# VH-VL binders against q96ev2r1098to1170: the designs that were tried, part 27

Target 1, 73 residues: q96ev2r1098to1170
Amino acid sequence: CVVSVEGLSSSTTDAQLKSLLMSVGPIQSLQMLPQQRKAIAKFKEPAHALAFQQKFHRHMIDLSHINVALIVE
Short names: E, the ipSAE of ESMFold2; O, the ipSAE of OpenDDE; V2, 0.75 times the mean of E and O plus 0.25 times the DockQ between their complexes.

## First folded at step 12 (VH-VL; framework fv_vulinacimab)

Design q6 (at its last look DockQ between E and O 0.80; V2 from the best seeds 0.66)
Fold by OpenDDE, look of step 12:
Parts: structure tokens; C-alpha cells; sequence
Structure q6 (fold): chain C 73 residues (1-73), chain A 120 residues (1-120), chain B 112 residues (1-112)
């Protein structure tokens, strides 16, 4: 149920990324790692994590293509 | 209301330098990408450069790489284009343009344009 | 780079008649996110370019509903249902799927 989002712009806010994640499904948690231009998000449903990865991998945001990967727990 | 007001430009000899500036108002500047697009006399539009909201990511057309530098000052709501080693083919009207909110895909507002003429 | 090809390059139209401009891309402009990164702009005489359609089919603010964008993949169309005098100008498509952003050659719409 966990995804990593890399390649985020430093100006990305929690609210912005949360909104993007929630467009696929509800999340349990979101951890922003600005220094790494990275975030870790946990969806409530595994299917939503997969859907988010498939939908938004290489999505261009703020002139940066994000990399979305599933994290196996 | 959104406004983009440009300054700079003018006439310069080949090999010279110019700096363009674009002052933005009416929106949360740091949340939007900014771009430069140029138009040679009697020609079409050509994307020149883009910069992310934070300024951490910059992109350039191959035609200007290594010669032009885009930058922004979010405390002053300005985006700039430093143009070095100018060539005759750089002669154009340059427009600053505003991108979408925390995303990419279009330019919804444009500056008034600034003429840059490179000629001996 | 993605190559954008417009047709026609010159478009004389009678007032009140419809107009259509084609734009083709060298690769698909659709993303898995559902977004289509194709915009339409118009540059009217003596003015800066202005946005007409963004992300394939979304009409920009202030754009009349007689102007519409459609298409998918690599084939896109801008339509004006009833051309008015104020529609005179040069129309450009642009892809924003990837940098560098690239424009079509432009289509000059004139009144016959």
C-alpha cells in the first residue's frame, strides 16, 4: 500500500501532493522528504497504490517528471 | 488580475549580451512555472526556456543551451533571461509566459513582448 | 524532439462559416494520467499570443464556446463554428508533454 514519489520540486507542499494522491484514493499517511525531493505515501487500499503508480509515474509536475515506485512491505 | 510586464532587450552586436526581465503580479508567483518564448520576425513561436516554481529545475531549447540562463527571484516576483554570446538568429520578440499551478501543460498569460535585435 | 505539424498554413474563411485547423504530433501526447498535453494559441495582429485551448479540449477563460479543441493520440483539431472578424490571426498548436515544448508552424486565418 506504499508508494515512493521522487523528483518532486522543492516547492511542493504537503497539501498539493496529498491532493494528487487522494485523486486516486484515500491515504493513511504522507511523509515529505524535501531534502531528497521525495515523499512516501501509504494508501488505505493496495489497489490504489498500484493505480497511483501506473497513473502518475513520469507525470510532469512543475517541469519535473516524478518517479513513482511501489514499496513492498 | 494577472500581469506580466517585461523589460530589457534592445540592439546588440553579435557576441554581445542582454538581460530580459519579467515582473509578475496577481498570483502566487512561486507556485507557477515561468517560461520564455520567442518569435523571429515574420516567423512562428519557439519555446526558449522554462523554470520551475522554486527555480530548482531549468530547461532550455538546444538552440540556446550554454548561452542563455533562466532564473527567478520569488521574493521579487521576477523571472529573468540572461542571454550571452548572442547571434543574428537570436533576433526576435521575446515573451515571458506563465505556466499552470503546480503542473505543466500550457501558458495562460503572456507578457507584452520585448524586441531583441542582434546585428553588426 | 516532438515535431508538430499544422495544416493548412493559410486559411481564408468567409465570415459566418466554420473553420478547422489540424495539428499532428510525431508521438502521442497522451499521458497515463489522462492528460493530453496539447494546447492551442492564437496571436492576433499586433498582440501577444493568447491561450485558447489547454490539455486538448479545455477552453481557456473568456474563450467563446464557438471555439473548441478535440482529438487524441497524435491527431488534433481546432474548430471555430462561426468565424467572426475578431478571429483573424495566427493559430498555433503546442505540445507540452516533454521539454523542449514545441509549436506547430502556425495557421494564418484571414477573412475572404
Amino acid sequence: as target 1 above (73 residues)
Amino acid sequence: QVQLVQSGGGLVQPGGSLRLSCAASGFTFRSYTMHWVRQAPGKGLEWVSGISGSGGDTHYADSVKGRFTISRDNSKNTVNLQMNSLRAEDTAVYYCAKGPYWSSGYFDYWGQGTLVTVSS
Amino acid sequence: DVVMTQSPLSLPVTLGQPASISCRSSQSLEHSSGDTYLDWYVQKPGQSPQLLIYLGSNRASGVPDRISGSGSGTDFTLRISRVEAEDVGVYYCMQALQTPYTFGQGTKLEIK
Scores: ipSAE 0.770, ipTM 0.943, lowest interface PAE 0.7, mean pLDDT 96
Fold by ESMFold2, look of step 12:
Parts: sequence; structure tokens; C-alpha cells
Structure q6 (fold): chain C 73 residues (1-73), chain A 120 residues (1-120), chain B 112 residues (1-112)
Amino acid sequence: as target 1 above (73 residues)
Amino acid sequence: QVQLVQSGGGLVQPGGSLRLSCAASGFTFRSYTMHWVRQAPGKGLEWVSGISGSGGDTHYADSVKGRFTISRDNSKNTVNLQMNSLRAEDTAVYYCAKGPYWSSGYFDYWGQGTLVTVSS
Amino acid sequence: DVVMTQSPLSLPVTLGQPASISCRSSQSLEHSSGDTYLDWYVQKPGQSPQLLIYLGSNRASGVPDRISGSGSGTDFTLRISRVEAEDVGVYYCMQALQTPYTFGQGTKLEIK
């Protein structure tokens, strides 16, 4: 259910990232960790977390390739 | 109406420095990536550098890395290219170009071009 | 770096006839999102470059439907179905999969 998103531009807001996540499926939570250029998001369904990772891993946002990983448990 | 207006070109000797400027209007400047693309006389296009909307991420072609610095001032809506240790092969028309935030590439607006000539 | 190779480099065409320009990349420009990171630009005589096609096949604003982009993977084509006088210029493909962004060598389209 949980993905990490790394490599975020400093200009990416939580609202913007939430909108991207929700384009794949409903989320339970989103935590921004801007000091690490990172966010942690939990989807309500595990299949949506997998779909988000497959679709957006290495996607370029604001000249930064993001890295999306599934977090077990 | 999107406009990109460039300045700062000219003639300089090898080893010299020059600063290019690009003034943007007609869009929310900080929400877009900005780029420099050059074209040597009679040659094709070469991407030189790019900068993120906030200015926190910069990228360079290997041919200019360590010599050129891209920067932006979001309060003045300008993107700049500081060019140091100039070489004859840096002679080109330099264009600034506007790129997207949520994707990559597709430079939908370009400045008018500024000629830089590096010659002794 | 991703190497972009265009052919032909010179393309004389009769007005009203079709034209095609090929572009090949040294690696796939496809992303798992379904996006194709290939743009086309034209530089008309005395002008700055202009975007024609982005993300493989999308026409930029104001680009007529007689100009289209197609292809996938490593092989891409720009097609002009009926060449008009205003189409004269140099056409460039560019990969935008990764920095440094790289252009093809350019194809000079001229009216015979």
C-alpha cells in the first residue's frame, strides 16, 4: 500500500503530488519530507501503489527524475 | 502573451567571460523549467543547460560543465547564463527556451537568440 | 548520451507533395507511463526554432493537421502530407528522455 517518492523538486507541493497520486487511486495519507526531497504515500488499495510505481518511476518532474519504490508493510 | 527577450551577447576573446540574460513575461515564471540551446554558425541545435522552476536543480551539457552556470531570479523573471573560460567552439547563437514542470522537453517558447562570438 | 540520427539531411520537395523525415535514437525513448519523449522542431529561415510535435505525436498549438509525428521505441517519423511554401526550414528531432537533451543533425526542407 505504501510508496516512497524520491528526487522531488523543491518546488513540488503536497497538493500537486497528492493530485498525481490520486490520478491512480485513492490515498490514505501523504507525508512530505522536503529535507530529503522525498515523500511517503499510502494508497487505500495495494494494487494502486503498484500501478503508481510502475507508471511514474523515473518520471521527470521539474528537471528531476523521481524514483518511486514500493515499501513493504 | 508569452515573451522571452534576450540580452548580453557580443564579442569576447578566448578565456574571457560573458553573461547572457533572458527576461520572461506572460506566464508564471517560477512554475516552468528554463533552458539554453545554442547553434554554432551553419550548424544544428545543441542543448546547453536547464534549470528547475525553483532554481534548485541545474543540468549542463558535458561540453560546458564547470565553465557555464545557469541561474534564475524568480523575483525578476529572468534566467541567466554565466559563461566563463570561453573557447572558440562556444561561438554560437544562444536561445533561451521555456520547458514544462510536469514533463520533459517540449520547448514551446523561444527567445529571439543572442550571438556570442569568441575570437582573438 | 542518447544519439539522435536524422535522415535525410537534405530534402527537396515539390509543392503539394508529401515529405517524410526519419529520426532514430540510440536507445528507446518510451517511458512506462506510456509517454514517448521525442519532440520535433522547425527553424524557418531567419527565425528561432518552433515546436511542432511533442511527446511523440502531439501537435503543438497552431500546427496544422497536415503535419504529424509517429513512431515508437527508437524509430520516429515526421510527415507533412502536402508541402506548402511556408514549410521551408530545417527540421530537428530532440530526445527528452534524459539530460543532456540531444537533437538530431537537422533536415533542410526546400521547395524544388
Scores: ipSAE 0.452, ipTM 0.864, lowest interface PAE 1.7, mean pLDDT 92
ESMFold2 (binder alone), look of step 12: mean pLDDT 93; pTM 0.959

Design q7 (at its last look DockQ between E and O 0.70; V2 from the best seeds 0.61)
Fold by OpenDDE, look of step 12:
Structure q7 (fold): chain C 73 residues (1-73), chain A 120 residues (1-120), chain B 112 residues (1-112)
Amino acid sequence: as target 1 above (73 residues)
Amino acid sequence: QVQLVQSGGGLVQPGGSLRLSCAASGFTFRSYTMHWVRQAPGKGLEWVSGISGSGGDTHYADSVKGRFTISRDNSKNTVNLQMNSLRAEDTAVYYCAKGPYWDSGYFDYWGQGTLVTVSS
Amino acid sequence: DVVMTQSPLSLPVTLGQPASISCRSSQSLLHSSGDTYLDWYVQKPGQSPQLLIYLGSNRASGVPDRISGSGSGTDFTLRISRVEAEDVGVYYCMQALQTPYTFGQGTKLEIK
């Protein structure tokens, strides 16, 4: 139930990404890695992680296409 | 209130250079993409360039790639368009435009426009 | 590039009558997120363009209820239920699904 989000703009805030994630479902944790233009988020439900990946992979935000991948634990 | 005030432009010979500037106010500048859109005399709108909030990502229309450079200074709330190797077909009114909050999609505010004329 | 095609290019309308503008895209503007990246703008005489509709059907701030956007996939429509004198101008659709953003040719709305 973990996703990696890559290709984020350096201007992306925790609140912005959290809002996007929460639009799919509740999350347990969010770790921003701004130096890598990356974030790691854990959803409470695996189905929401999958849904987020399917909905927002290659989504263009702030003129950058994000790459969303599922991380298998 | 959101305001976009443009400056620069004018008359230049082919092969010349011009720099356009757009000063923004009334919103958290760094959180929004900024764009340039132009309109040739009597013609429609053409997207020219866009820049992300942080300035780390830039995009250009094929017609201006390699010649135009978009940049921004978030400390001064300004977005600029450096235009080099100008051609007659670059003659147009240029508009700066504000993008949405951390998204793609629309231009909800526009500058007043600046005329750029490229002619010998 | 995504090609945007508007029709008609010229739209004479009688005051108080409805108006409709069509916009077609060369590919679907529906994103996997569920959003449709199609905007409508109007440029009134002597003015800068202004946003009317964003993401297909959302009315921008200050836009009257008589103006609406609809459609899906590749076919979109801007409707004005009762045309007023202030509606005179050139209307543009624009896709923002991908760069480069691309506009339709524009539709010039005039009063008969």
Scores: ipSAE 0.702, ipTM 0.930, lowest interface PAE 0.8, mean pLDDT 95
Fold by ESMFold2, look of step 12:
Structure q7 (fold): chain C 73 residues (1-73), chain A 120 residues (1-120), chain B 112 residues (1-112)
Amino acid sequence: as target 1 above (73 residues)
Amino acid sequence: QVQLVQSGGGLVQPGGSLRLSCAASGFTFRSYTMHWVRQAPGKGLEWVSGISGSGGDTHYADSVKGRFTISRDNSKNTVNLQMNSLRAEDTAVYYCAKGPYWDSGYFDYWGQGTLVTVSS
Amino acid sequence: DVVMTQSPLSLPVTLGQPASISCRSSQSLLHSSGDTYLDWYVQKPGQSPQLLIYLGSNRASGVPDRISGSGSGTDFTLRISRVEAEDVGVYYCMQALQTPYTFGQGTKLEIK
């Protein structure tokens, strides 16, 4: 139930990304890795992680295509 | 109300340079992408360049890469296009356009256009 | 680059009659979210372009409901159910899936 989000714009904040994640479902955690243009988030339910990946993989935010991957645990 | 007011066009010889400016008002400028779109006389629209809200990401059409530079000054609410090594085929009306942060396309506000003529 | 092809390039229409403009992309514009990244713009004589339709079928603010967009994948249509004099202009489709954004050649709508 973990997703990685890569390719984030340098201007995307943790508050903005948290809001986007929570529009799909409740999250347990969000870790921003801005030096890598990346974030790692864990959803409470695996179905929400899948839905987020489907909705936002290759989505364009602030002229940056983001890549959303499901992380195996 | 949203306004995009352009300046900086004119006549220039091939190989010359010109800077276009677009002054924005009526919205939180740093929270939107900005774009340049051009139209050669009697021709269709061509997207030229785009810039992220912070200015950290820039994109260009192949026809202008290496010659044009998009930039923005969020303290002055301006987006600029520096055009170097100009060619006759760069002759066009240039429009600035406002795009969204959270999605793509959707150019909902456009400047009035400014004419750039490249002629010997 | 994604190539956008419009037809017809010239469209004379009688006032009050419907009009239809076709746009085809060289690649699918369907995103995994289910959204279709196709915009329509009109440029009226002497004016800047203005947005009509975004994400394939959504009307921009102030666009009358007699103007609609439809289509999927690679084939898209702009329809005007009843042409009015104010509709004169050049209509462009644009793919917004990826940069560089690319426009169709334009369709000039005229009253005959």
Scores: ipSAE 0.460, ipTM 0.879, lowest interface PAE 1.8, mean pLDDT 92
ESMFold2 (binder alone), look of step 12: mean pLDDT 93; pTM 0.959

Design q8 (at its last look DockQ between E and O 0.78; V2 from the best seeds 0.68)
Fold by ESMFold2, look of step 12:
Structure q8 (fold): chain C 73 residues (1-73), chain A 120 residues (1-120), chain B 112 residues (1-112)
Amino acid sequence: as target 1 above (73 residues)
Amino acid sequence: QVQLVQSGGGLVQPGGSLRLSCAASGFTFRSYTMHWVRQAPGKGLEWVSGISGSGDDTHYADSVKGRFTISRDNSKNTVNLQMNSLRAEDTAVYYCAKGPYWSSGYFDYWGQGTLVTVSS
Amino acid sequence: DVVMTQSPLSLPVTLGQPASISCRSSQSLLHSSGDTYLDWYVQKPGQSPQLLIYLGSNRASGVPDRISGSGSGTDFTLRISRVEAEDVGVYYCMQALQTPYTFGQGTKLEIK
């Protein structure tokens, strides 16, 4: 259910990233780690975490390829 | 209305330097990527460099790495290209172009172009 | 780098007739999301380039429906169903999957 998103631009806000995550499915939580250019999000359904990873892994946002990984709980 | 107005350019000797500038208006400048694309006389388009909206990521074509530096000033709505160690093959019209934040590529607005001539 | 190859490089066309321009990439431009990262631009005489098509098949604002993009993977086509005088110019495909972005060589469309 949990994804990490790395390589985020420093200008990406929590509201913007939440909107992107929710375009795939409902989330339980979002934690921004801006100093690491990283965020951790938990989806309500594991299928949505997988779908988000498949859709956005290595997607380019603001000239940075983001890395999306599924986190083992 | 979106506008990109370029300045700089001109004639310079090999090994010399020039600084190109592009002034943006009509959009929230810091929310978009900015790019430089060049076109040698009678030739096609070549992407040169790009910079993220925040300025924290920069990218370069191999032909210009280590010689050109892209930068932006979000308080003045300008993107700049510092060109050092210029060579004859850098002779081209240089365009600035606006790119998206949430995707890649697609340059929807372009400046008018600025000629750079590198000749002894 | 991703190499982009256009054909033909020169395309004389009779007004009102269709035109097609081919673009091939050295690797797939299909992202795992299903999006295809290919753009088309035109540079009309004396002008800066203008965006025509983005993400494979989407028309940019103000582009007439007689201009369309198709294809996926490595093989792409720009079609003009009825060539008009305003269509004269050089057409470029560009891959946007990854930096450095790379253009095809250009296709010069002229009226016969």
Scores: ipSAE 0.477, ipTM 0.878, lowest interface PAE 1.7, mean pLDDT 92
Fold by OpenDDE, look of step 12:
Structure q8 (fold): chain C 73 residues (1-73), chain A 120 residues (1-120), chain B 112 residues (1-112)
Amino acid sequence: as target 1 above (73 residues)
Amino acid sequence: QVQLVQSGGGLVQPGGSLRLSCAASGFTFRSYTMHWVRQAPGKGLEWVSGISGSGDDTHYADSVKGRFTISRDNSKNTVNLQMNSLRAEDTAVYYCAKGPYWSSGYFDYWGQGTLVTVSS
Amino acid sequence: DVVMTQSPLSLPVTLGQPASISCRSSQSLLHSSGDTYLDWYVQKPGQSPQLLIYLGSNRASGVPDRISGSGSGTDFTLRISRVEAEDVGVYYCMQALQTPYTFGQGTKLEIK
């Protein structure tokens, strides 16, 4: 149920990314790693993690293409 | 109200340099991408360059890559376009344009335009 | 680069009559997110361009209901149900799916 989002702009806020994640489904947690332009998010449902990857991998946000990967637990 | 006020530009000889500036107000500047779009006399629109809200990412049209540099100062709400090695074909009205909130896809506000003329 | 092709390039219209402009892209502008990255702009005489439609079919603030955008994939249309004098100008489609963003050639709408 976990995804990593890389390539985020350094100005990306928790609220912004949370909103994007929630557009697919509810999340349990979100950890922002601004120094790495990265975030780790856990969805409540595995299907939503997959859907998020499929929908938003390489999506351009703030002129940056994000990389979304599933993290296998 | 959103406002984009441009300055700079003018007449320059080939090989010369100019700097365009766009002062923004009425919105949270750092949360929006900013762009430059130009229009040669009697011609259509051409996207020139874009910069992310943080300034971390910049993009350029091939026609200006290596010669133009886009930058922004979020403390002053300004976006700039440094144009070096100018060519006659760079002659155009240049517009600064505001992108969408933390995303991409359109320009909802435009500056008044600045004429850049490159001629011997 | 994505090539945008508009038609017609010249559009004379009688006041009160409908107008339609076509825009075709060299590749699909539908993103996996479901968004379609196609915008419409108009540049009225002596003015800066202004946004009309964004993401395919969304009307920008202040744009009247008589103006609409439709289409999908690679084929898009801007429609004006009843042309008014204030609609005179050059209309551009633009793709923002990928950089470089690219515009159509422009369509000059004039009153007959």
Scores: ipSAE 0.807, ipTM 0.953, lowest interface PAE 0.7, mean pLDDT 96
ESMFold2 (binder alone), look of step 12: mean pLDDT 93; pTM 0.961

## First folded at step 13 (VH-VL; framework fv_vulinacimab)

Design r1 (at its last look DockQ between E and O 0.74; V2 from the best seeds 0.67)
Fold by ESMFold2, look of step 13:
Structure r1 (fold): chain C 73 residues (1-73), chain A 120 residues (1-120), chain B 112 residues (1-112)
Amino acid sequence: as target 1 above (73 residues)
Amino acid sequence: QVQLVQSGGGLVQPGGSLRLSCAASGFTFRSYTMHWVRQAPGKGLEWVSGISGSGDDTHYADSVKGRFTISRDNSKNTVNLQMNSLRAEDTAVYYCAKGPYWSSGYFDYWGQGTLVTVSS
Amino acid sequence: DVVMTQSPLSLPVTLGQPASISCRSSQSLEHSSGDTYLDWYVQKPGQSPQLLIYLGSNRASGVPDRISGSGSGTDFTLRISRVEAEDVGVYYCMQALQTPYTFGQGTKLEIK
């Protein structure tokens, strides 16, 4: 399923975030929303979306806590 | 190899100002958070301030908020601490420290320290 | 702010014997990932602080396996299984869950 990631550092690139997502599992898509410090990603497997959310929700990246939410379809 | 070389420091009167600098080498400076940690004579460690890799996000301990300003120049690989309205309680050795981008804490390299003395 | 409390504050030990330092936080340092946001540092005489342990139990580069960190929630322990002369210094825990980062008071380890 789909995750939203909010609170990203303005320095975080799509390539960097894709690498972080891929460290948990393969993804189908990544959409960057930099003006909102946000990204939306879809994993191939729902279990990987859940694992990513559990691992990174409220994780500190570049002195900012990010918020990871599961998006239901 | 990673190095953090500090400069600045000295004796200043209460209410005065001082600027500390920390020059980094041996790593991609803009890809790491940078921090200042101080230690008053005979006392423990106190985290003072931190700055994001880009410099866009800054954080301060309550004891220095509004008086100290952390900044960085990624073209010169330096992090700085502007200290205004200094008080006797700010007397300490000040260390710069390197922190991670993708995590928290983990100050794996520290500068040599610079002494700031605030006294009449 | 998260308050960090260390004990003992002074720790004389005999060479070759084990040493343990306790650290307690005023709130849980556990993250939903299972990670524990606690670092340990040592400041040896005349030196800058050095990282020993991060994320509760991971040894920093160059730290020997006789030094270990453990604990969860609010209670943490640094253990040196066999104290050597180079272990003399002041040991600090630090919570890394959130800014402002906060240190314990320090534990001075010295050889009897």
Scores: ipSAE 0.483, ipTM 0.875, lowest interface PAE 1.7, mean pLDDT 92
Fold by OpenDDE, look of step 13:
Structure r1 (fold): chain C 73 residues (1-73), chain A 120 residues (1-120), chain B 112 residues (1-112)
Amino acid sequence: as target 1 above (73 residues)
Amino acid sequence: QVQLVQSGGGLVQPGGSLRLSCAASGFTFRSYTMHWVRQAPGKGLEWVSGISGSGDDTHYADSVKGRFTISRDNSKNTVNLQMNSLRAEDTAVYYCAKGPYWSSGYFDYWGQGTLVTVSS
Amino acid sequence: DVVMTQSPLSLPVTLGQPASISCRSSQSLEHSSGDTYLDWYVQKPGQSPQLLIYLGSNRASGVPDRISGSGSGTDFTLRISRVEAEDVGVYYCMQALQTPYTFGQGTKLEIK
């Protein structure tokens, strides 16, 4: 149920990314790592994590293509 | 209302330098990508450069890489284009343009344009 | 780089008649997100370019409904249902799927 989002702008806010994540499904947690231009999010449903990856991988945000990967726990 | 007001440009000899500036108002500047697009006399539009809202990322057309530098000062709501090693083919009207925020795909506002002429 | 090809390059139109401009891309402009990264701009005489259509089919603010954008994949069309004098200008498509952003050659719309 966990995805990593890399390539984020350092100024990306929790609210912005949360909104994007929530467009696919509800999340349990979101951890922003601005110094790494990265975030880790956990969806409530595994299917939503997969859907988010498939939908938004390589999506351009703030003139940067984000990389979305599933994290196997 | 959104406004983009450009300054700089002018006539310069080949190999010279110019700096273009674009002052933005009417929107949360730091939240939006800014771009430069040019148009040679009697020709079409050519994307030149873009910079992310945060300034973390800059992009350039191959034709200007290594010679032009895009930058922004979010405290002053300005985006700049430093043009070095100018060539005759750089002669054009340069436009600053506002991009979308947290997305891509359009320029919804444009500056008035600034003429840059490179000639000996 | 993504190559954008417009046709025709010159478009003389009679007032009140429809106009259509084609734009083709060398690769699909559709993203898995559902967005299509194709814009249309018009540059009217003596003016800066202005946005007409963004993301394939969305009209920019102030754009009349007689102007529309359609298409998918690599083939796109800008349509003007009834051309008016104010529509004179050069129309450009642009892809924003990836940098460098690239424009079509432009289509010059004139009144016959």
Scores: ipSAE 0.807, ipTM 0.953, lowest interface PAE 0.7, mean pLDDT 96
ESMFold2 (binder alone), look of step 13: mean pLDDT 94; pTM 0.961

Design r2 (at its last look DockQ between E and O 0.82; V2 from the best seeds 0.64)
Fold by ESMFold2, look of step 13:
Structure r2 (fold): chain C 73 residues (1-73), chain A 120 residues (1-120), chain B 112 residues (1-112)
Amino acid sequence: as target 1 above (73 residues)
Amino acid sequence: QVQLVQSGGGLVQPGGSLRLSCAASGFTFRSYTMHWVRQAPGKGLEWVSGISGSGDDTHYADSVKGRFTISRDNSKNTVNLQMNSLRAEDTAVYYCAKGPYWDSGYFDYWGQGTLVTVSS
Amino acid sequence: DVVMTQSPLSLPVTLGQPASISCRSSQSLEHSSGDTYLDWYVQKPGQSPQLLIYLGSNRASGVPDRISGSGSGTDFTLRISRVEAEDVGVYYCMQALQTPYTFGQGTKLEIK
């Protein structure tokens, strides 16, 4: 259910990233770690976490490829 | 009514410096990546540099790395290219171009081009 | 770096006839999302480049239906179904999968 998103632009806001996550499915939580250019999000359904990872892993946002990984709680 | 209006350019000696500017209007400037693309006389297009919407990430072609600096001023809606240690092979028309924040490539608007000539 | 190779480099065409331009990349331009990161641009005489096609096959605003893009993986085609006088120019493909962005050499389309 949990994804990490790394390589985010430091200017990407929680609202912007939440919108991207929710385009795939409802989320339970989002934690922004901007000093690490990172965020951790939990989807309500594990299938949505997998779909988000597949769709956005290595996607270029603001001239940076992001790294999306599934993580175990 | 998106517009990219370029200024700067001209004739400069090898080893010299020049600053190119591109003024943007008709869109929320800080929400888009900006790029420089050049074209040597009679030659094809070469991507030179790109900058993130906030300005926090910059990228360069190997041919200009260490000599050129891309920057932007989001309060003035300008993107700039500082060109140092110029060489004859830098002679080209330089274009600024608008790219997306949430994706890659897709240069949908281009400036009019600015000629830079590097010669003795 | 991704190398982009266009063919032909010179393309004389009779008005009203179709034209095709091939573009080949040194590696796949397909993203795991299913999108293909290839753009096409035209530079008409004396003008700046302008976007024709993005993400492999999408027409930019104002581009007529007679201009289309197709292909996937490493092999791409720009097609003009009926060449008109205003189509004269140099056509470039560009890979947009990763920086540095790279263009093909250009294909100069001319009216015979």
Scores: ipSAE 0.556, ipTM 0.892, lowest interface PAE 1.4, mean pLDDT 93
Fold by OpenDDE, look of step 13:
Structure r2 (fold): chain C 73 residues (1-73), chain A 120 residues (1-120), chain B 112 residues (1-112)
Amino acid sequence: as target 1 above (73 residues)
Amino acid sequence: QVQLVQSGGGLVQPGGSLRLSCAASGFTFRSYTMHWVRQAPGKGLEWVSGISGSGDDTHYADSVKGRFTISRDNSKNTVNLQMNSLRAEDTAVYYCAKGPYWDSGYFDYWGQGTLVTVSS
Amino acid sequence: DVVMTQSPLSLPVTLGQPASISCRSSQSLEHSSGDTYLDWYVQKPGQSPQLLIYLGSNRASGVPDRISGSGSGTDFTLRISRVEAEDVGVYYCMQALQTPYTFGQGTKLEIK
């Protein structure tokens, strides 16, 4: 149920990314790591994590393509 | 109301340098990418460079890599294009353009354009 | 780089008649997100370019309903249902799927 989002703009806010994540499904948690231009999000449903990865991998945000990967817990 | 007002440019000899500036207003500047697009006389549009809202990322066309530098000052709502080692083929009207942030790939507002002429 | 090819390059049109411009890309402009990264711009005489259509089919603010964008994959079309005098200008498609962003050659729309 966990995805990592890398390549984020350092100015990307929790609210912005949360909105993007929530467009696929409800999330359980979101951790922003701005210094790493990274975020870790946990979806409530594994299917949503997969869907998010498939849908938004290489999506451009602030002129940067994000990398979305599934994290195996 | 969104406004993009350009300054700089002019006539320069090959190998010379020029700096273009674009002052933005009417929107949250730091939340949007800014770009430069040029148009040679009687020719089409060519994307030159882009910079992220945060300034973290810059992109350049191959034709200007190593010679041009895009930068922005979010405290002044300005985007600049430093053009070095100018060539005759760089002669064009240069436009600054506002891009999106969260979405990608469109320029919804454009500056008035600035003519850059590189000639001996 | 993604190569954008427009046709025709010159488009003389009679007032009130429809116009259509084709734009083809060397690779698909569709993203897995469902978005299509194809824009249309027009540069009217003596003016800066202005956005007409973004993300394939979305009209920019102020763009009349008679102008529309369609297409998918690598084949796109800009349509003007009834050409008006104010439509004179050069139209450009642009892909924004990846940098460098690349424009088509431009299509010059003129009134016959």
Scores: ipSAE 0.598, ipTM 0.922, lowest interface PAE 0.9, mean pLDDT 95
ESMFold2 (binder alone), look of step 13: mean pLDDT 93; pTM 0.957

